# VHH binders against Inositol-pentakisphosphate 2-kinase (IPK1): the designs that were tried, part 8

Target 1, 281 residues: Inositol-pentakisphosphate 2-kinase (IPK1), of Saccharomyces cerevisiae (q06667)
Amino acid sequence: MQVIGRGGANILIDYGDPTWLWRCCIRWPDLLSSNNSYTIKNISYIKDYVEPLLHGLLCPMYLIDVDIEAIRPILSDFILNLDDKVVKVIKIKNLTNNTSNLILNNHFLKSYCSQNLQTVILELKPKWLYYDTDYCRNCTHNAFKGRGTKYCYNQLLMNPAHLELIFGECNIFPVKFKDAMHEYLRNDNNIFKILYDLQKKLTKNTTPISDIKSINDVNDEHLLLMTLRDVTCFIEWNSAENALHVNIIDVDLKPKEKWTHWTKTYSQLTSSQKIYHTSNK
Short names: E, the ipSAE of ESMFold2; O, the ipSAE of OpenDDE; V2, 0.75 times the mean of E and O plus 0.25 times the DockQ between their complexes.

## First folded at step 1 (VHH)

Design e4 (framework vhh_7b18_3)
Fold by ESMFold2-Fast, scan of step 1:
Structure e4 (fold): chain B 281 residues (1-281), chain A 126 residues (1-126)
Amino acid sequence: as target 1 above (281 residues)
Amino acid sequence: QVQLVETGGGLVQPGGSLRLSCAASGFTFSSYAMGWARQVPGKGLEWVSYIYSGGSTEYQDSVKGRFTISRDNAKSTVYLQMNSLKPEDTAVYYCARESYDFWSGYYPDYYGMDVWGQGTQVTVSS
């Protein structure tokens, strides 16, 4: 068993099954029981609120119980008090199982391929596709954090040809794969357009971040909006089928207490160097 | 009131060593992962090292083998021991606490860290 992925709130564990991974919550570093309670609540939230919006696109996932002794050596590095005998774990499909080579890894995306280039996978995080500011929130945040602004999912949403800048970072992408991606992005039923439309709809029902003054200003639609702004998308292409398959992960319930982080980030960006694009609104 | 205070920066010659300290207050220090990031003058932030609440560590490739992160939970302090310093290590070094920001997805990422200190300047020059 080894940790193969880490986030602020979750770790991904390879436990010896090539088809499945364990996703463990580490959001609350004090108590395992706090993370377990959240994991149960999170699965219910995903089933009841996220799945209906992204039906057919979610990565297969299952809530399971893992004996603490099986996972203690890993979790003790992330959680101070392992106060439960069982760990609530999300067993998720390993979406890169059939791809051995990481061929592109930058801030904007990761790409994997099989040795014979018959399978290509893109791992990407579109983040804020709809924004209600006059500047691009993603590019402005990337600039603020020193990550550069050359590639932008909002520009990609407006112009599929933007994808050529991303593909230009790696010369081994098959032509058939590039053509399939360009065709997919010209269709309004692509994942970026779906997420954009959902974010836009939810934004109309939520308090603008600039106007959030207390936890009481955060409603459930705001939490759902923030979930949709933080998903990870996997796009898999196989040359035999010559079709694209999309799976979405990281569809987690946000704690309302994060409103202070959201307002802090907003204030930092309004005081930073802003990046503008042609409006897609 | 959450605070992080960095000390230990300064001027050092190439090949030299410095130890940075970060004193934390206002939260249960032992419960949080801690990290160091640096900003080269005129450039963006770069993550340097991370230490989990249980003590395991991670390093950016350019510093691996030269830098060591450690923590003292009794003193609520995280340290960065920097050896074999190079001119390229010249930067303002910031101490940060782990955040619960799902926007990062995976570590290391600036989104995964909140509560930046004031920073401490490290200059590597002959």
Scores: ipSAE 0.000, ipTM 0.147, lowest interface PAE 14.6, mean pLDDT 82

Design e5 (framework vhh_gefurulimab)
Fold by ESMFold2-Fast, scan of step 1:
Order: sequence, then C-alpha cells, then structure tokens
Structure e5 (fold): chain B 281 residues (1-281), chain A 126 residues (1-126)
Amino acid sequence: as target 1 above (281 residues)
Amino acid sequence: EVQLVESGGGLVKPGGSLRLSCAASGRTFDDYAAAWFRQAPGKEREFVSAISWSGDTTYADSVKGRFTISRDNAKNSLYLQMNSLRAEDTAVYYCAAGYTLSDYYSTWPEYEYDYWGQGTLVTVSS
C-alpha cells in the first residue's frame, strides 16, 4: 500500500489491486470528518450534476468505506486529526494499468504506451476551451507562468492538423493510432467540442469573474463551469479493437470559497502580456 | 511557498561532468514537481529535465542519455548529473518547482512551475 498520486485536494493510493485505486480527499488538513463530509457531497454532485452533462464519459468510480486502521499510516501524513472511524474513499478505475512506458511529457499532454505498442494512452487537461476574453486564456496563463505556448487546445479545437505538432515530438506513435486520432478530432462529438459547448452554455448563467465581489456572487452553474475547466481526460487506443475510449476524471465539486483564487488569477492575467490567436478568426 | 537556490556550476572541459544541486526552503519537494531549465546567451530558455512528485522523469532530446535528474526529499534537494558535456550545453541553469490542484496522478503537466531559482552558470570550454 503506497501513495502513487497527489494533488492539492486528493491522494491516489495503490492498495494491491491492479484494476482499482483509492482516491482519498485531503483538502482539509485539520479534520478527517471534514474530508469525509465533502467526499459524500462530492459523489452526490458528480452523480446528479456532472454525469448528465458528460453522458457516460466519466471514469468508473464508487464511494466506499475504509476502516481508519487500514489506512492510518498513510493518512496521518496528510490529515492532522483522524476523528472518524471510517474513511470515505472513492474507488476509481486504474486508467494506466495496461501501459508501462511514459513516451511523451510536455506542457500539452502526457502519453503512455504498452511495451508492444498495442495500447497508447493520452492524458491531457484542456482547461479553458470557451472563454469570454479576447485573448487565449490558456496560452496567456502558460506564458505568465513561464511555460511554452507552442501547443494549444484552442488551436487544436480550430484545426485538427495542430495535432501533427505533437506527433512530431515522438517517433514511436503507431500510424494506426495517429489515423484514429485524426478521425476522432474530425467529428464534432470529440471531447474538446463537447467541453467547449458545455463551458459556453454554462457561462451565460454565471457571473463574469471580473464581477465577482463576494461568495454570494457564485452560483451552482459557476461551480459546474469551474469543474469542466479543470477536468483531466484520458484517451485510450487499443490496436486490436482499433477504437478510442475516453475517460474523464477530476470532476470534483469546487468549494465556493475558491472565488478569491479565481478573481486573483483573472486580475493577474488581465495585467500580464496577453496571447492572441489569429487562427481563431 | 518555496525558495530555490542552485549550486554546482562552473567551468568544465568538453567531455567532462558536473553535478548541479538545488536546495529548497519553506516547503518540501514532496509537494511539487521539479525541473531544470537552461538559457544560453542570446537564446530562449529551454526545458532540460523534469521529475514529478511520484518520480516520473522526462528529458529533452538534446540531453537524453547524458543527463540524469534525481531528487532527495529527505534533504529537500534536486540534482542534475551532467555527463559528456558539450560546448552547446553552456548556459545558466535554473531550478524550478510547481504545484497545482491537479487531482489524478501527480502535478500535471510537469511544466507547471510557480517557483524559480536565480540560476547557476555552466561553461563548457577549453
């Protein structure tokens, strides 16, 4: 049993099952009970609000109870007071268990493959596909943080040929896989178009970030919008089936209290060197 | 909050080796992905190597097989072992660390870096 993944809000635990992982909330470092309460609310939110929007694209996940004594040696490193006897855990499908090699890792995506190249997985975060600024928010944010701007999901959304830039970074991608990806992106039902349309529709019912002055300006549609701006997408190709399978994860309920972070980031980017795309005209 | 300080730069002959170190203060590397970047005079800053909080490593094509990135979380330090050095490796080398609220495997992408050191100069010449 070991921690194999960590973000600011969650840890990912390998507990000896090659098919499944435990995803444990650590968002509130003081109390286990606070994380448990959120985990219950989060699963309800995902089921009732996120699943209907993404129609079967979500990574398989299940709420389970784990005895605190089974997980105490791990959780005591992340949570100060283990004040419940049970830990609310999300049991989540291990999306990379059929791959062993990280073959590409850049600011645009990660890619994994099986030893025999019969399976290829892309891991990516599209972020802000729809935005109401005149500049590309993703590229402007990347530039602000000193990252590269050569690859952009908004340029990919406008022109599938943009994918050739990323294929040029790795010479071992199977031709059959590259062809499958080009065909997938040609259709309007690809994940980038789906996320773009959802972000655009939700934006009309939300307070613009520039106008948020208090927590009371944040509604449930805004939280859904922020969830969709922060998802991780896994695209898996299998040579035998020659099919692409999409799984989406990181579809968590955002705390309304994050409005201060969102407004701060907006202000920083508005005052920074902005990046515009002429290909989006 | 992290402050990064690089060391280990200097003058080395072609074919030689150097080991760069980066010491972190404030928060431990356990919470961050870390990377090395370099900038040669009159050139853009370029990626050299990265290590995720889970230990996954990535290298630029120009340094693959010659450089090795490693991290010692107990010493709160990041290292870059540079072998078979070439004149084109001459640059100021920067240590970087990044943290995001990415919730799956690790901080992704590996290039999400919020903290930067001041740099250490490496000169490869006779």
Scores: ipSAE 0.012, ipTM 0.250, lowest interface PAE 8.8, mean pLDDT 82

Design e6 (framework vhh_7ubx_2)
Fold by ESMFold2-Fast, scan of step 1:
Structure e6 (fold): chain B 281 residues (1-281), chain A 125 residues (1-125)
Amino acid sequence: as target 1 above (281 residues)
Amino acid sequence: QVQLVESGGGLVQPGGSLRLSCAASGFTFSDYYMTWVRQAPGKGPEWIATIYSGGSTMRDDSTKGRFTISRDNAKNTLYLQMTSLKPEDTALYYCARESLYYYGSGSYDDAFDIRGPGTQVTVSS
């Protein structure tokens, strides 16, 4: 049993099953019961609000109960008070099970492959695809944080050939895989276009970040929009089928209290060096 | 006591219509997403439509112009209205209760915790 992935709110645990991982909430470091309550609320949120928008694309997941004694040696490193006898865990499909070779890792994407290069997986975080500013929100934020701006999902949406810059970072990608990706991106049913359209629709029904002055200005559509701006997409290619399969994870309910973080980031970006592209609208 | 029972199937000619019903008992029907699935001879199960607890629907594009899913929570009953039936629609049709604990693009078998025995629809001249 070991931690194989860590974020600010969750850890991924390898518990000896090659097909499945345990995803545990660690958002509240003080109490296990707080994380358990959130996990139950989060699963209901995903079921009722996210699944209807992304049906058929979500990574398979189950809510399960794990006895605290089975997970205590790991969880005690992340949570101060283990005040419940069971842990609410999301059992999630291991999307990189047969592709352990990390072949590309930059601020834009990660790529994994099988030993024989017959399977290639891309792990992508598209973030803000639709934006209502005249500047590219992703590139401006990356520049503000000292990250690269060489690759951009909004450039990719406007021109699929943008993918050639990314493929140029690693010369071992199979030609058939690259061809399949270019074909996929020219079709309007690709995941980036789907997320762009959903973000655009929700933005029209959501209070602009610049107008949020209290927690009471944050509606449920804003939380759903912020979820869709923070998803992780896995795209898997298999040479035998020569087909692409998409799975989406990190579709979590955002706490309304994060409104202060969102408004602060917005203010910082309005005062920063802005990066402009041709409008993606 | 917890069960789903389908009815309304039968033999129809191409271009005909049928209304399938699924009677639910032993659980709070209004709390669950409900689904219609069909399985033709020699094929795997094919999803048709899901209706959410609030009444919104998700439908397969190939059939949504001809098939309509609906529910009556007061009667604990799920419906599938089928029009302009084709020989390709010949299949066993069953209703299923979607698991509260499963999401994703995975197996239909894992997505449902209760399934009815099905009602046969045969479309031939």
Scores: ipSAE 0.000, ipTM 0.182, lowest interface PAE 11.3, mean pLDDT 83

Design e7 (framework vhh_podentamig1)
Fold by ESMFold2-Fast, scan of step 1:
Structure e7 (fold): chain B 281 residues (1-281), chain A 122 residues (1-122)
Amino acid sequence: as target 1 above (281 residues)
Amino acid sequence: EVQLVESGGGLVQPGRSLTLSCAASGFTFSSYAYGWYRQAPGKQRELVAAISSGGTLYADSVKGRFTISRDNAKNSIYLQMNSLRPEDTALYYCAADYGSSYYLEDWTYDYWGQGTQVTVSS
């Protein structure tokens, strides 16, 4: 049993099953019970609010109980007080179990492949696809944080040929895979267009970030919008089927208390050097 | 070891001034944005002022009274507080922010100080 992925709020644990991983909340470092309470609330939110919007696209995931003694050696490194007898864990499908080679890793995406190049996986975080500012939110934020801005999902939405810049950085992508991706991006039912449309619709029913003055200005539609701005998408291609399969993860409930962070970030970006593209509205 | 250490707090009368300092160590100071937060007993922690290479921002309640500044050579940030009011009484925290994290926290700052108490009363 080993930790194979780490983030600020979650860890991914390989527990010996090649098909499944354990995703454990570690957001509250003091109390296991706080993380358990959130995990229960989070899975309910995903089933009731996220799944209806992204039907058929969510990575298979299940809420399970794990005995604390089975996971104590790992969790004791992340949580000070293991004050419950069980850990509420999200059992999530291992989306990279058919790939061993990381072949591309930049600010835009990660790509993995099998040894024989018969399976290719893209891991992407599209972030803010629809934005109501005159500047590109993703590029402006990346520039503010000192990250790369060479590739942009908003530019991809405007011109599918933008993906050729990525393909140009790695000459081992199979021709059939590249053709499948170009065909997928020409279809309006691609994941980027789906997320763009959902973000656009939700934005109409949410308080603009510039106008949020208290926690009471944050409604459930705003939390759902912020979830959709922070998802991770996996696109898997297999040469035998020659088809693309999309799985979405990181569809977590955002706490309303994050409104202070959202307003801070907005103010910082508004005062920073902005990056403009042709409007994708 | 990364540390942010606040100083300069104390008891002051309404209308007076106070300067808070935050000394940073253990990382590359110039690569970070910095904020001052405050929390009064029983209230939510709130942003007071922030500074980055892109500029400064202030809470409406302190705009025109407080000034945030930084000194990269000294690895320090400052909060000059003028025309202090009883409502400014709180524990003041220094925070540093480099990158966004997918922490589901209210604050995504990478590092926080222990705080310095400011009490405004007669």
Scores: ipSAE 0.000, ipTM 0.114, lowest interface PAE 16.6, mean pLDDT 81

Design e8 (framework vhh_enristomig)
Fold by ESMFold2-Fast, scan of step 1:
Structure e8 (fold): chain B 281 residues (1-281), chain A 123 residues (1-123)
Amino acid sequence: as target 1 above (281 residues)
Amino acid sequence: EVQLLESGGGEVQPGGSLRLSCAASGFTFDDYAISWYRQAPGKQREWVSTITSGGDTNYAESVKGRFTISRDNAKNTLYLQMSSLRAEDTAVYYCATGEYSYGLWDYTSFDYWGQGTLVTVKP
């Protein structure tokens, strides 16, 4: 058992199963019980609010109980008081378990393949597909962070031919995979179109960020919108099936206190060098 | 262009010390959490340590009390001070950073990785 990833709120644990990983909340360093309570609330949020919107596209994940003694050597490094006998863990599918060869890594996406090139995976964060500013939120944010703006999911959404730029970055993509991706993007049921439509719908029911002055201006629809703006998508292709399968992760409930981070970022971007595209409204 | 460049690896006797550096460019360094990972021959990459933008630190159980992570925002540089080195610490060490959502950090979700620096602890 080893920690293979860590954020401010969670750790990702390899416990010896090639198919599954354990994801443990560590946001509250004082009490295990606080982390357990959030994990229960979070999985309920995902099942009740996120899953209905994404209709079976979520990465398989299950709330499970792990005996504290099984995980104590790891969790004692992150949580001071292990005050519950069980740990509420999200058991999440390991989406790259047979595709460990990283073949492309840039600000736009990562790609992995099996040694025999029979499986290809794309990992990406589409971010703000619908935006209500006159500038492209994603490109402006990338420029602000010192990244290139060569690739853009908003440009991809408007023109599937934009995909040819990323195919040019990696010469080992199978032809069948490239053909499957072009076919997928021509279908209105592609993940970029789905996320765009959901973000657009939720934006109509939320306070514009420019108008958020206190925590009381944040409603549940805004939290859901922010979740959908920060998902990670895995697109998997298998040569035998010659089909694409989408798994979405990073669909957690955002705390309302993050409104200060959202308004700070908005202010930083409005005063920065903005990147403009044809409006996608 | 975003770049991470590790340095400071080498050969050391058991019980010795090394200091690794990771020079970062092309992004607003002080806004990001940055981590050290390592990969021993024939094994998967494992997490070693993380430092947040605010300076909070965390360590893997196997290195706790022996390694110290730190950052210098003025120099855009991440450090790993390694003490009481053991044969089991022999690995290529990588620094990694990325945008982190409220939820999950994992190896596959990191936006940027360095090229690595080799540490060999002699038997």
Scores: ipSAE 0.000, ipTM 0.192, lowest interface PAE 10.7, mean pLDDT 81

Design e9 (framework vhh_7xy4_2)
Fold by ESMFold2-Fast, scan of step 1:
Structure e9 (fold): chain B 281 residues (1-281), chain A 123 residues (1-123)
Amino acid sequence: as target 1 above (281 residues)
Amino acid sequence: QLQLVESGGGLVQPGGSLRLSCAASGFTFSSYYMAWVRQPHGKGLEYIATISSSGSYTYYSDSVKGRFTISRDNAKNTLYLQMNSLKPEDTAMYYCARHEYSSGWDYLPFDYKGQGTQVTVSS
């Protein structure tokens, strides 16, 4: 049993099953029961609100109960009071199980391949594809953080030829895979276009971040919008099928209390050096 | 401080001409690809033209090819847009923009744009 992934809100545990991983909430460091309550609420949110929007694209996931004694040695490092006898865990499909080589790793994306190059996986976070400012929020945020802005998923959405800048980072990508990606992005049913349209629709029903003054200005549609701005996409290509399969993860319910973080970030970016693109709005 | 200051906009009749200027300061102008972009009222930014750092290469959107000419004077740190055969559809706020990367591709990011100059084509 080993922690193989760590975020601020979740840990990802390898428990000896090559097909599945345990995803455990650690958002509240004081009480296991608080994390359990959130996990139950989160899986209901995903099934009722996220699944209808991203039908057929969500990574397989299931709510399960794990005996606290089975997981205590790991969770005691993250949660101070293990006040429940069971842990509410999301059992999630291991999307990289058939790939052993990390061939590209930067702030923009990760890519994995099998030993024989018959499977290629891209792991990426598209973030803010629709934005209502005159500047690109993704590129502006990356510049603010001291990162490069050479590639942008919003630029990719506007012009599939932008993909050549990404492929130039690694000479290992099979020609067949690159051709499949170009074809996928020419179709309006690609994941970037889907997320862009959903973000655009939800933005029309939410208070602009510039106008949020209190927690009472944050509605459920805003939380859903913020979820869609923070998803992780896995795009898997298999040479035998010569087809792309997309799985989306990190579709979590955001606490309304994060509104202070969102407004602070917005203020910082509007005061920073802005990065502009031509718009297809 | 980096500054781009546009001028030369105004009201013009259909079929008329205008020449826009952009005065650049606070950076090495001759090292950057420069662009003109525009924004019609209530719409998004539209790419118009790009010019290479040396001035040797120019690129235009299909909507302005043959009518507009982009040029630069590196000794004066000034970018120009000569607009001929103006149409009502050319009505927009016009912005001078600096490309983040040396590139002729119109979809690549701009890391700065000026305050703009309004062009109105109307009788």
Scores: ipSAE 0.000, ipTM 0.347, lowest interface PAE 14.5, mean pLDDT 85

## First folded at step 2 (VHH)

Design b2y (from b2 with N58Y; framework vhh_enristomig; at its last look DockQ between E and O 0.01; V2 from the best seeds 0.00; counts 0 for: pae E 20.1 > 2, grease 27.5 > 24.2, SAP .833 > .668, placed apart)
Fold by OpenDDE, look of step 2:
Structure b2y (fold): chain B 281 residues (1-281), chain A 121 residues (1-121)
Amino acid sequence: as target 1 above (281 residues)
Amino acid sequence: EVQLLESGGGEVQPGGSLRLSCAASGFTFDDYAISWYRQAPGKQREWVSTITSGGDTYYAESVKGRFTISRDNAKNTLYLQMSSLRAEDTAVYYCAKVYSLWGDYYPFDYWGQGTLVTVKP
């Protein structure tokens, strides 16, 4: 058993099944029970609010109970007090199981491939595809954080030719894969368009996040919007079918308490150097 | 000292059934999850199934619907009922109180000697 991924809120654990992983919440480092409680709420949230919007694109996942003794050696590094006998874990499908090579790796995009290049997987983080500001929120935020990329998912949505910037100088990608991606981006039902439309709809139907002044001002639309702004997408291509398969992960319920972080970030970006490009409005 | 002793292995035809047992001693059996692993010739050791102290069961996808893990706390014994056996199920099966995976060793891992299961036509 080993940790194969770590984020601020979750760890991924390989527990011995190549097809499935354990996703464990570590958002509250003090108490296991706090993480367990959240995980229960999170799964309910995903099932009731997120899954219906994504129309079957959600990565297969479900809640399980893991005995604390089975996972204690791992969790002890992340959670101070293991005060429950069970750990609420999201069992999630391993989407990179059939790949062995990481061929691209940056903060916003990773690409995997099989040794024979019969399978290519893109791990994409199309953050904030819709924005209601004059400047590109995503590019501005990245710049503010000192992150630089040659591409923008907002631009990709507007111009499929932008995909070439994503591929960059990488010559490993099969031509058929690239063609499939271009075709996919021309489809109005591609994942980027879906996310864009959902984000736009939610933004129009609720008050701006920047106007939140207390935790009581946070509504369900805000939570859902912030979830959709932070998803990770996996696009898998295989040479045999010459088809693309999309899975979405990282659709977690955001704690309402994060409203202070959201508003702070907004203020920071307002005062920062802004990045402008072709509008997606 | 923790001891795990597997038994019940043997030769069986495809589609057949076999029941493995693991006798545990040297620890409070009721308090711990216990697992089955297997290692096929030329392959790495892989997880097969786990049963928690609370009785929850987990299975590898390759054995779901065919294998059933159970425990008798009164006897300190773990069982693996195998049905619809396939050639690819041929392996040495290990009872484990472990946190290790894919051959990795972690402190406080305990393994039995293993029992061989051979599925041949």
Scores: ipSAE 0.000, ipTM 0.215, lowest interface PAE 15.7, mean pLDDT 88
Fold by ESMFold2, look of step 2:
Structure b2y (fold): chain B 281 residues (1-281), chain A 121 residues (1-121)
Amino acid sequence: as target 1 above (281 residues)
Amino acid sequence: EVQLLESGGGEVQPGGSLRLSCAASGFTFDDYAISWYRQAPGKQREWVSTITSGGDTYYAESVKGRFTISRDNAKNTLYLQMSSLRAEDTAVYYCAKVYSLWGDYYPFDYWGQGTLVTVKP
């Protein structure tokens, strides 16, 4: 049993199952019970509000109880007081297979391939596909951070030829995979269009981030919008099926306290060098 | 008003080391990527290194492994630790507030006076 992934709020644990992982919240380092309470709230939020929006694209996940003694050696490194006999974990499907190698690793794209190229897996973070500013939020934020990203998922949605920038000069990807991706992008039910439409509708139905003045101005639609802006998408292609399988993860409920970060970032970008996408003129 | 003040330049023997500093004022330093550039006599200004607001670092191939960029946000100060210096590193060094677009770095139009680094032949 070992930690195979870590963010600021969660760890991913390989417990010996080839198909499933344990995802444990560690956001509150003082008390296990605080993390357990959040995990219960989080899975209910995902099932009640996120799953209906994503049309079965959500990665399979389940709330389970794990005996503290089974996981104590790992959790004691992250949580000071293990004040419960049970750990609430989310059992989540492992979307990368054991035989795939990481071949591309950009900030918003990881690509995995088997050696014989029969399987390609893309792990992507589309971020803000819809934005209500006249500048591109993704590109402006990346420029502000000094990132060297060569592609934009908003531009990919608007112009499928943008796939060439995403793949770069990497010739490992099979032609059939590239063709499947182009066909997928032409379909109105592709994940980028779905996320764009959801972000657009929620943006229009919430007060702008610039108008949030206190935590009491943060409502459930703000939290859902920010969840959808931070998802990770897995696109798997297998040559035998010659079909794409798409799953979404990282759909966690955001703490309302994050509103100050959201308003700060908004202010930073409105005062920074802006990046625009223009149509052909 | 935005100000960037470079210091720490001087003369050094080949293989020597210098540490450059850039004191920033007039903007929220923590929120921006900052870069070092250099300009040798008779040449165009060239990019040397960038550190993002999040602490990610990038280097020109010609300096990779020899130079280290860092920042101290509490002091609004950018640093460049230079080691294994060569004659071709002789230049005036500038710091700049920057942004990135499509893999290229673009300075804002805020430049200091620079600090001269001379590596003796």
Scores: ipSAE 0.000, ipTM 0.132, lowest interface PAE 20.1, mean pLDDT 83
ESMFold2 (binder alone), look of step 2: mean pLDDT 85; pTM 0.850

